# Ledger of designs, part 26: VH-VL binders against q9umr5

Target 1, 268 residues: q9umr5
Amino acid sequence: SYKPVIVVHGLFDSSYSFRHLLEYINETHPGTVVTVLDLFDGRESLRPLWEQVQGFREAVVPIMAKAPQGVHLICYSQGGLVCRALLSVMDDHNVDSFISLSSPQMGQYGDTDYLKWLFPTSMRSNLYRICYSPWGQEFSICNYWHDPHHDDLYLNASSFLALINGERDHPNATVWRKNFLRVGHLVLIGGPDDGVITPWQSSFFGFYDANETVLEMEEQLVYLRDSFGLKTLLARGAIVRCPMAGISHTAWHSNRTLYETCIEPWLS

## First folded at step 16 (VH-VL)

Design wd7
Fold by ESMFold2, look of step 16:
Structure wd7 (fold): chain C 268 residues (1-268), chain A 122 residues (1-122), chain B 106 residues (1-106)
Amino acid sequence: as target 1 above (268 residues)
Amino acid sequence: QVQLVQSGSELKKPGASVKVSCKASGYTFTDYAMHWVRQAPGQGLEWMGWINTDTGNPTYAQGFTGRFVFSLDTSVSTAYLQISSLKAEDTAVYYCARNFKLEYPFYTFDYWGQGTLVTVSS
Amino acid sequence: DIQLTQSPSFLSASVGDRVTITCRASQGIRSYLAWYQQKPGKAPKLLIYDASRLQSGVPSRFSGSGSGTEFTLTISSLQPEDFATYYCQQLNSYPTFGGGTKVEIK
C-alpha cells in the first residue's frame, strides 16, 4: 500500500486548510494514512522555528517508527522550512518525498499583510533592525527574513535560516548535511502569481542579489558550495521542480490540477 | 560507545607551552565539533570555543583569542589545545566536550573528556 | 554574553531534604538552559536540558523548571550521592555557565 503522508501547515494556519488536499489524496491513493499535524496553529505559528521543529519532531517520530518503509512530507509555506530543518536534525528520518508547497526556502523579503499586522510601522527595507536583533529572532517570520541589502547582519543574526542553509558555520553542519541527503526526493512547488513569497523563486532556492536581481538555485553560493546537499541531490536526480502560474498563496493545497501535476506522482 | 580520552596532567613553568590532547572514539570524528572548557581551581566552568573537525576552522570565545590554539589530527581522531606563554592564571583543568543535541542550540554537552590538569608554577 | 547568576552559592542540607537552586539570566533565553552536576575530580554530568527535560539515567528526584530569565533545579529528597556542585548553563547563544552552587552535608 501507499506510504503514510505527513502534512505541516504554514504561518497563521491550521490543519483544516488542507481538507481539499486530503480529498484529492483519498481519491487517487485510497487507503493512504494522512496525518495533518495540528501543532503551532494560528498565533502559535509565530513561535521561534526551533521550538516548532522540536514539537513537530516529537509528533513525527512515532509515525515514522510505525512506517519503516518510509513516509512522505507535504509542507506548506513556513511549514516547508520546519520540514527541511527536521530532515537535517533527525539522524533516523525515513522521508522518501519531501514536497515543498510554496515555501520560502531561501528566505523572505517582502511586505505582506501579516507583516503589517505584526510590525505595522515598518517597511521591508527597515525590518532588518527588528529581525536581526535577539528580540526579533523570537518570531518565526524573522527566523527566515533575508534582507539582501544587509547580508552581513543576516549571516550573523539569523538563528535559523542561515544555519539550515549552511550559510553560517556551526558545530552540526556536517551531520545536518548527511541527514538531509537521506531524503529520496525534494519536490519544489511554487509560482510567479503566489503574491506572498518574495521573491517567489525562494520556493526553488532562488533569491535576490544586492540589486534585487533573482539568482536561480544553481547560481547560489549554497548550491555551488553544496553546503547542505543541493548540488549532490540534483546530480542524483532527486530534485523535482514543478512551477505553476496562476495560483495565489492560499490556493496551493486546494487546486486539483496542481495536485495532479506536482504532488500525486510522488505519493508512492 | 562514545569516549573522549585526554592526555595526563602537566606541570609547567611560566613562559612555557603545553599541548593537551583529546582522543575520540565510538563515532565519526569529523561529523561533530570539539569544544574546550576550562575550570580554574575552586572556580566554575568557562567555555573556550570549538573547532570544526571537518574543516579545521576554530572559533574562540571572548578572552581566548591569543595564546590558545585549537588543532586536529583527523588520522587519529584527536583534537589538541595548545597554550603558549603560560601564566600562573592558566592553572586549570581543561576539558574537551562534544555536544549531545543535533538541534539548535548546539551546546548541550553529554560527552566530556576526563579533564587534564595544567599547573603553572615557578 | 548572557550572564547567569546562581543562588545560593553554598547550601548545607541533610539527607532527605528538599533542595532548590535558582539560576537567573541577564536576558531572556526561553527554555534554553541545562543543569550539570559535578563531583570533585570529575567532569560535569548533564542532569537537565531544555530547562525541564531529564537526561536518561538521571534519577526522578531531580527536576527543572522555568523559562525566560528565571530557572530552578529541585532535588525532591536529597541522597548521599547528591552532595556535589551544580551548574546552570545557557544555550541560547555561545554558552556561559553559572557560578555554581555547592551542596554539602549539614
Scores: ipSAE 0.620, ipTM 0.812, lowest interface PAE 1.7, mean pLDDT 91
Fold by OpenDDE, fold request of step 20:
Structure wd7 (fold): chain C 268 residues (1-268), chain A 122 residues (1-122), chain B 106 residues (1-106)
Amino acid sequence: as target 1 above (268 residues)
Amino acid sequence: QVQLVQSGSELKKPGASVKVSCKASGYTFTDYAMHWVRQAPGQGLEWMGWINTDTGNPTYAQGFTGRFVFSLDTSVSTAYLQISSLKAEDTAVYYCARNFKLEYPFYTFDYWGQGTLVTVSS
Amino acid sequence: DIQLTQSPSFLSASVGDRVTITCRASQGIRSYLAWYQQKPGKAPKLLIYDASRLQSGVPSRFSGSGSGTEFTLTISSLQPEDFATYYCQQLNSYPTFGGGTKVEIK
């Protein structure tokens, strides 16, 4: 018997987007109970991420309770951040594999169709004015907007990413780290041809410095300080990096080769 | 089983200093932030700030910078509040309180010390 | 800072009464509100968190409701041990407390 798989979608997604993934899992791991959480779909995915975390937590707790042997999480795009937060606030989760599927784990700083829709009159370089305001932080996208040119504003105003990263001190930083470290494996998936996650290395906890030079995970302060456990996870061999070229953002959950190479090995 | 036990009442002169202790037991001290809240006689509650019990990093509320210092002795699971240059308006009951709730936002307090009365009078 | 205004400041009631205390925030705070009970000479005790979640060990006669800017604490049937001062507290930003509501015996 295979461990249950819980799927968390991304921005403006629905369960329908994961029909191919479900097919692949059923084919390769027959009998697997796969649950695609149908919460915060469409425009509702713009709601604050902490609200989403609460909603998704309520949904996953019963599933985890029925699976004492453990579960796997597949979390796509924005969903990857939701899942990381879930694992941080849950002191009793039983997640074996946390599969982060093309998620902006270290934040977003780039133009996207989603940003154009939400901020049609705003440029990337000026979004900090909106996103780092109390009003901006009511939108999920702003919760992980990471402007490398306004680091002080990010650190002080980001009510989600800066906190789950442990970049800003907070009362639960220690326990969040402990909880997150309960994960068996952190599987990071992404690639250079994504076209949405910017920079694409964000899916691997890489990100821009003040000169927009991309630094790797091991060069990030969150790693160096082990603020939420990345250094510890890496040291114990719990981090898997699976980069793949030639895959657009909307195809990560539908590509068979990607599934076989980066997802399937961690569903046992 | 969780307990926060504070030091006894203090009577001080203006200009003096006081150090209040808060000893925790029944849980892992470094897993929970410790907050300080004061209450002047007959008045409401006022949050003073918090200290990261793991790192020792303190955060002070506006109006509680300078003369107020949070510190720790993790070897004995104890948090301290030191007030220097005491003023009459510092007369209050001071509480330590454990952080509660894992989800954001954070500032909810489930366990409290019994309070320490600090009286500042000439 | 977010200001919390409690009403009434004083409330006289009898055992068995239904008691309702209101807390209004100067701005929207979603459901990020807690309620505490304090008896004379004692530390505050957490009753409700996240506006409506009952703290473990607290009797079910206590309930919280509300969202945004208006919140209520309800005691369905006041008991002798419930005579105390009640405080609301917001956690949308750095925490602030309401002025308190003293529930006293009629």
Scores: ipSAE 0.908, ipTM 0.947, lowest interface PAE 0.4, mean pLDDT 96
Fold by OpenDDE, last read:
Structure wd7 (fold): chain C 268 residues (1-268), chain A 122 residues (1-122), chain B 106 residues (1-106)
Amino acid sequence: as target 1 above (268 residues)
Amino acid sequence: QVQLVQSGSELKKPGASVKVSCKASGYTFTDYAMHWVRQAPGQGLEWMGWINTDTGNPTYAQGFTGRFVFSLDTSVSTAYLQISSLKAEDTAVYYCARNFKLEYPFYTFDYWGQGTLVTVSS
Amino acid sequence: DIQLTQSPSFLSASVGDRVTITCRASQGIRSYLAWYQQKPGKAPKLLIYDASRLQSGVPSRFSGSGSGTEFTLTISSLQPEDFATYYCQQLNSYPTFGGGTKVEIK
């Protein structure tokens, strides 16, 4: 039988968005138990990411317990960060494939519709004033806001991304790395036409330097220092990069070609 | 079983230095950060900071910078607290404590050393 | 820094009594609160974490509740070994401890 699949949604999202994905999985892997977690849906997805991590953990633990052979995670957009954190804090997870579906894994620094909704009077260049405050960190969007021009503020104020990245030292940095490395495969999916994830390379752990030049994963300090295990994962062939053009952010979970090319191979 | 065993009591004069040891056993030393907590006689608990037992990187609480140094000897699973230029107000029981909880936020302590009394008296 | 105020500072009780200790935070700390027990000449012992989660090995007569700024530690039926000083600790920021509550025999 196929390993269970757990799906974690993104910002302002719900299980309904994944109806096509469920259809594809059922068609190609009949009998697969797919659970789309309906937690922190809609506006509740603005809750602090650590709160979300705790909620999702409570939901996935019983699923994992019933699947001793392992499970697959498909985590979309913001959900990809939630899942990465989840796998970092779980010392007994049994995730075979962690599929990061267009997630801002290295953070977000872009003016998106989501940002405009929450901060209508703020541009990305000024958001650091809000996001790197205690108040700002109460919102999920700010938990992975990564301002390349205010790196010091990011490193000191980010209560989520900087921690799961191991960019700021913390008491569990070592064990988080150890736990995350339990994954069988890390499948990174994203593309240049996403329109939301900024830069789109963030889905592949690329990101801006201080001059807003996009550096690749291998150029990132988190990789070079192997702060949470990227270098180790790459070395053992556990990282899969699946870029695809022509896909908008809201279509990653519904595009059949994308599914067949980037997701399906890892659901065995 | 997890154990933290600290060095014995110390009697020092002002201006002297002391080094307290905390030997860990029963678990992987480098997987858990080590914290230091001070308790003056008849007073409450005061967090001093922590050290990354894997990297050796220390973090000091406000008020515990300069004269206080956290260090490690990972070969013997031991953390150290060194206090230099001792003052009378440094008289206290010093505890090492293991970090607990994998989830954010951190700074819950599940296992403690038995404490080391450092008395500074002229 | 976040200040924690415990009340009462001293509590006299008898074996079998229900004991309640309160801890108030100077600001909201969610459920990021732990309780410790300390006996004379001994190190603190973790009792409760995340405001209400019982640490492994701790008797079920201990319980914690609360969120935000007000928290309580309850001993449903005080036992002879429970006479000690209890501390609350917040971990919303760098950790700070309450002043302690000494539970002594009546």
Scores: ipSAE 0.903, ipTM 0.941, lowest interface PAE 0.4, mean pLDDT 96

Design wd7
Fold by ESMFold2, last read:
Structure wd7 (fold): chain C 268 residues (1-268), chain A 122 residues (1-122), chain B 106 residues (1-106)
Amino acid sequence: as target 1 above (268 residues)
Amino acid sequence: QVQLVQSGSELKKPGASVKVSCKASGYTFTDYAMHWVRQAPGQGLEWMGWINTDTGNPTYAQGFTGRFVFSLDTSVSTAYLQISSLKAEDTAVYYCARNFKLEYPFYTFDYWGQGTLVTVSS
Amino acid sequence: DIQLTQSPSFLSASVGDRVTITCRASQGIRSYLAWYQQKPGKAPKLLIYDASRLQSGVPSRFSGSGSGTEFTLTISSLQPEDFATYYCQQLNSYPTFGGGTKVEIK
């Protein structure tokens, strides 16, 4: 039988958004137990990411315990950051495939429709004033805001992304790397027509330098220093990159070709 | 079973130095930071900082950035606290401690050494 | 730094009594508070973390509650072995400890 699949949703999201993904899994892998976690829905997705990690951890523990053979994670958008933190903080996780579905793994720096809705008087150039404050870090979006022009502020103020990327040292950095490296496969999915993740290469651990030139994963300091295990994982052949053009941010979990090409092969 | 065993008590004169050891067992020493906590006689607890046991890089709390030095010998799973130019106000019990919780925040100490009394007197 | 104020500083109670100790933070710390017990000549022992979560091996008569700026440790039925000093600790930033509450059995 197929390993259970756990689905973690993104910002302003709910379990209903994944109905097509569930259909694809049921059609191609009948009998797969799929759980879409119904936590931090809608406005609750703005709560601090560490609070969300704690809640999602409590939900996944019994599922993993019932499946000693392992589980798979499919984690969408903001949910991909929650899942990566879960892999680091759980010294007993049994995740085989971690499928990161258009997630801002190196952060976000974009004037998107979502940003305009949330912060109508702010632009990406000025949002650091809010996000890199103690008050701003109480909001999930600010937990992964990454302004390439204020990197010192990011490194000092980020309570989430700078820690899980190993960009700022902390007492658990070594054990987090060890735990993350127990994953079987890291499957990175995203594409240039996403329209929300900025730069879209953040879904592949790429990001802007200070000139807003995108550096790919292998050019990033976190990769070169192997701060949380990316270089080690790539050397094992455990990183799968599956870019696909023509898919907007809200359509990643409802495209059959994307599912068959990028997701299905990893749902053993 | 996780255990932290510290060196014995020390009696020192002002101006001398002391080196307190903390030997860890029951876990992979380099996986977890080592913290130091001070308790002066009749006083509460003061966090002094931590050392990254993998890299050897220390972080000191404010007020402990001068005469206090954290170091390691990873070959024997041991952390050290060295205090130089001892003053009477350094008289205290010094504890090593380890985080247990892997989630943020990280400063919940589930394992403590038995403490080392350092007495500084003329 | 986040200052923690414990009250009372001392209390005396009989075996079987319900004891409540409070810890107030100078600013909001969410639920990032721990409670420790320290007996004379011993290292501190973790009782409660994340404001209300009981550490493994700690008797169920201990409980914690609170969030934001005000937190309590409760001992529902005081036992002879509970003679100790109790400290709160915040973890919202680099840790600081409260001044302690010494509990004496009458």
Scores: ipSAE 0.558, ipTM 0.807, lowest interface PAE 2.4, mean pLDDT 91
Fold by OpenDDE, fold request of step 20:
Structure wd7 (fold): chain C 268 residues (1-268), chain A 122 residues (1-122), chain B 106 residues (1-106)
Amino acid sequence: as target 1 above (268 residues)
Amino acid sequence: QVQLVQSGSELKKPGASVKVSCKASGYTFTDYAMHWVRQAPGQGLEWMGWINTDTGNPTYAQGFTGRFVFSLDTSVSTAYLQISSLKAEDTAVYYCARNFKLEYPFYTFDYWGQGTLVTVSS
Amino acid sequence: DIQLTQSPSFLSASVGDRVTITCRASQGIRSYLAWYQQKPGKAPKLLIYDASRLQSGVPSRFSGSGSGTEFTLTISSLQPEDFATYYCQQLNSYPTFGGGTKVEIK
């Protein structure tokens, strides 16, 4: 039988968004137990990511316990970060495939409709003033805001992304790396036409340097230092990169071609 | 059987140095950060800082910079606290303590050494 | 730094008594609070973490509650081995401890 699939949604999202994905999985992998976690929906997705991690952990633990052969995670957008953190804090997870579906894995730095709605008076270049404050860090978006022009503030104020990246030393950096490395495969999905994840390469652990030049994963310090295991994962062939053009951010979970090309192969 | 075993009591004069050891056993030493906490006689607990047992990188709390040095010997799963230029105010029981929580925030300590009394007296 | 104030500083009780110790934080710390027990000449022992989570191996007569700025440690029925000093500790920032509450035999 197929391993259970756990789905984690993104910002302002809900389980309803994944109805097509469920259909695809059911069609191609009949009998698969798919659980779309209906936690922190809508506005609640703005809660601090660590709070979300705890909530989702409580939900996934019993699922994992019932699946000794392992489970697959499909984590969309913000959910991808939640899942990465989840896998970092869980020393006993049994995740075979971690599918990061258009997630800002290296952070977000861009003006989007999402940000415009939440921060109508804030520009991309000035959001650091809010996000890198104690107040700002109470919002999920700020937990992975990565301003390349204010690296010092990011490193010192980011209570989530900088920590799970191992960019700032912390008491659990080593064990988080160890735990994350328990994954069988890390499947990174994203594309240039996403329109929300900025830069879109963030979904592949690429990101801006201080000049807003996009660097690839292998050029990132987190990779070079193997701070949370990317280098190790790559070395053992555990990282899969699946870029796809022509897909908007809200369509990653609903596009059949994307599913067949980037998701389905890792659900077996 | 996680254990943290510290070195014995020390009696030092002002200006001297002391090095307290904390030997860990029963777990993977490098997986858990080691914290240091002191307790002056009849007083409460004061967190001094922590050391990354994998990298050896120390972090010192406010007031514990300069004279206080955290170090490791990973080959024997041992953490050290060295205090130089000892003062009478340094008289206290010093504890090593293992980091516990995997989730953020981190600073909870599940296993402690038995403590090392350092007495600084003329 | 966040200051933790414990009350009372001293508490006299008898075996079987319900004991409640309070810890107040100078600012909101959510549920980021731990409780330790310390006996004379011994190291502190973790009892409760995240305000209400019982550490493995700790008797169920111990419980923690609270959030924000006020927290309580409760011993439902005091046992002879429970006479000790109890400390709260916050982990919202770099850790700080309360002044302790000594539970003495009446």
Scores: ipSAE 0.909, ipTM 0.946, lowest interface PAE 0.4, mean pLDDT 96

Design xd2
Fold by OpenDDE, look of step 16:
Structure xd2 (fold): chain C 268 residues (1-268), chain A 123 residues (1-123), chain B 106 residues (1-106)
Amino acid sequence: as target 1 above (268 residues)
Amino acid sequence: QVQLVQSGAEVKKPGESLKVSCKASGYTFTSYYMHWVRQAPGQGLEWMGIINPSGDDTDYAQKFQGRVTMTRDTSTSTVYMELSSLRSEDTAVYYCARVGIPFSDYDWGFDYWGQGTLVTVSS
Amino acid sequence: SYVLTQPSSVSVAPGQTATISCGGHNIGDKDVHWYQQRPGQSPVLVIYEDSNRPSGIPERFSGSNSGNTATLTISGTQAMDEADYYCQVWDSRTYVFGGGTKLTVL
C-alpha cells in the first residue's frame, strides 16, 4: 500500500541512527517497507562521495525495480548530497519524494568538531589548502567543502559538489539535470539550531557570499542558471521547504514533531 | 585535555534511587555522545545506556529499561545517570564514558572514562 | 543475546608476549575494541576497531580480528601491563563486553 522508503545515513552513521525514524514510520504508515542502507558506515563514510554514490546506486536499483509505483528517499546530512548525486546519475529512478534531512546541499563552510577531529591543525579559513588538493578530495567532507573566499579553487578543485551543482562545466550536466528533474518532490529540511551544517541555510540551498552574507536559494547562481533544475522544480511546485528551530544536528531523525510536520506528509 | 569528573561515592538502601553526575571538560560537550557503564565488585563491565549530544535522545540496555534515566545539562557540561528501585545487586562502580568520534553513535569505542562512582546498596 | 568469551586469566613472564582472545560468533565482521583496567582504576581504551592504537598507547599493544576470534597481543610484556582486559563490540543496539581477562605478569 505505501511506497517503500529508502534511508541513507550521514557522516559516521549507521542504521542504528535511524531507530526512531523506523518506529515513527511503522506507527504512522504500518506495512511500509523501510530499508536503511548499511553502506559506508562509520569510518567508511569518509570515502569519496562518488564512490559512495556508486555503492548506494547498486543497492537502490533492485529496490526501485520492485516498486514500479515509486519509492521515497530519506537522506540525512551528508547522505542528502549522496542522494542528490544518485538521482542525477540515474536516468531511470522512480523517486516520488526526495527528503533531504539537514543536508549541506549547497556545501559546508564552518568550524565543526568533525574538522577538528579530521584536521586538528586546520581552521575553516585554511582548510581550502587541504580540501582543494587531490589528497583532500579523497575525503567526503572535502567533496562538499565550499569556501566562499576561494571560489576559484572551489570551482576548479571540487570533484563533487561543483559538478552536481553544474557550477563547473562537464559533459553530463544536461543529462544529470534531466535525471534529477524526475523527482516528484524535493523536501528540504533544516534549521537554525542544527549546530553542524554551516550555514544552516545550506540545507535550503542558501549559502555565503564573498562577505559571508547568507543568500537564499533564489539568489544563487545555480538557481538563476537552473544548472541542475532547482528553478524548474520550484516553478512546478515540487520544492517543499520545512525549516524547524530547536533541533540539533543529531536529532533530525529522532524528533517526533519534526517527523510529523516535515517527513510524514510525504510518505504516501 | 579531556576530563570526565564524576560525583562522589554514595550509600543507598534498597528501593531508593541513585543519581551520578559526570562533568566534562576539555572538549565541546555538545558534540559527543556519552555512555554509562557499571562494574559490580569483582565483576566485569556492563553497558547501561547512551545519551546523544543534545540530551534529547537516549537508548538503554534492556536490563535497565524502566529504571534508568540519563540526562545532560549543557550549561554545566554535565551528564547524569539516575537508577531507581535500587537493589543490592546494583552495588557497583558506575562510569561515564565518551564516544571517540563527534556526532556519532557508531561504535568507535569509549576513548575517555570518568574516574568512577561507587554506589553501595545495603540494608 | 550476543556473547563475547574471554579466558578468565592469562599469565606471562616479563618480556614475553601475552595473547588474549575474545570469541564471538562471526566477530570478524564486527569492530572490536579493547580496554585495559588496572586495579582500582578506570578502563582505558588500548585498541579500537580491531587493530588501531589510540594516542599514548605503546606500540607493544596490537590487535587482530578474524573469523570467530579477536586477539589482543602485548609484546614485550611489562609489569605495568598487569591488568584486566575487556573486549567490546556492538550488536543489535547493545554494547557488549567480554567477561574480562586477568593478565598476570609473573
Scores: ipSAE 0.860, ipTM 0.930, lowest interface PAE 0.7, mean pLDDT 96
Fold by ESMFold2, look of step 18:
Structure xd2 (fold): chain C 268 residues (1-268), chain A 123 residues (1-123), chain B 106 residues (1-106)
Amino acid sequence: as target 1 above (268 residues)
Amino acid sequence: QVQLVQSGAEVKKPGESLKVSCKASGYTFTSYYMHWVRQAPGQGLEWMGIINPSGDDTDYAQKFQGRVTMTRDTSTSTVYMELSSLRSEDTAVYYCARVGIPFSDYDWGFDYWGQGTLVTVSS
Amino acid sequence: SYVLTQPSSVSVAPGQTATISCGGHNIGDKDVHWYQQRPGQSPVLVIYEDSNRPSGIPERFSGSNSGNTATLTISGTQAMDEADYYCQVWDSRTYVFGGGTKLTVL
């Protein structure tokens, strides 16, 4: 009766991280088939995002094939970027709701404990030296590093984010836009107290300008040029923004109020 | 330098409750999940549960369901473990331990441990 | 419930190589962590994810994991290495520790 739900985890996660989310879905939507993809767990979540996209694609194909009326995606943190790339590269996806749960959709520019753990001598002001190198692009966190003060380096070096955002020329841009536009709803979730996603408005396609002033989605060039379909989706009424204060980065999938407010309505 | 400092030893009677504290320093308290592990005299290590210190999200080992409660106070960087309805079999050293990876409940090993709290339950 | 099996004790002469086994069904598919516990002290992580050493752990500590057996190896064993050693995995929703191995350096 309910569409199957596919869950894609974030950096350093595993399927265990979503145990409360699974309980919430079972309580409100009994009988829903929920698959938490247990790929690229823990340390393997640092592998290049295109490698992860390839692996997750292989896992979702049979699930989508068994559900011709559609599926829903719930994609957390880094996983939201994997899912957005899936929607672009899959000619045959049947995703109704793409639920982006505190994902750095316009990139990341923050001093976090992830950064300290991975690159202990680096700060956001100098990480571009690592991330915008061929070696750095072999790490997932660098695939969406977006330094607003080094835009030319970002545009030239990004192997992932600049491509899926349509910020750099590539031959598949038209096809990726067409594929992405087949999604039924784009549900954007995030909030000011996340503590990791920086700026937190990246979860809503907002991002810094050169002065570190946050420009909202409708002020971004990728929106204005409709480079991968955001303007078209908004005009269709297909974009849902669900901000919530008071939720830290690791609590998005274990907060019942967030689930009831931002997720539950979209699990038809 | 990462440190986990636990409250002192306790002597309890059967049927009472214990509450052990674990104060963290030298790292961002809310970025790392905390676990509790106990060790009965002359025995091995036994996992009790996990708490997300950025919220009160918890998960407990089946053996302790209904008897254990884990809480935290972010203003003091302290986690607490309460065990109720004590029995003599609950005599053990109780440890807090940090997971070795930020923002994740993934098993990276317990990279830092508290000094342990001996709790003796005797009639 | 998943079970890890360790020998209760291992004895080694100073300077020799000690090996401590940890047996479990398909343990090679799991990440194995090892802890050293000296008498009256807290456990200390000496190996994580089968073979990685945390900062500050001497190079003489190494680990491996395949099939049904994970192994902690201590080369050039010293008197300070006398301790109990525990292996640990995650299985389903629980953390499982081995029963412990007392290493004696004679």
Scores: ipSAE 0.676, ipTM 0.864, lowest interface PAE 1.8, mean pLDDT 93

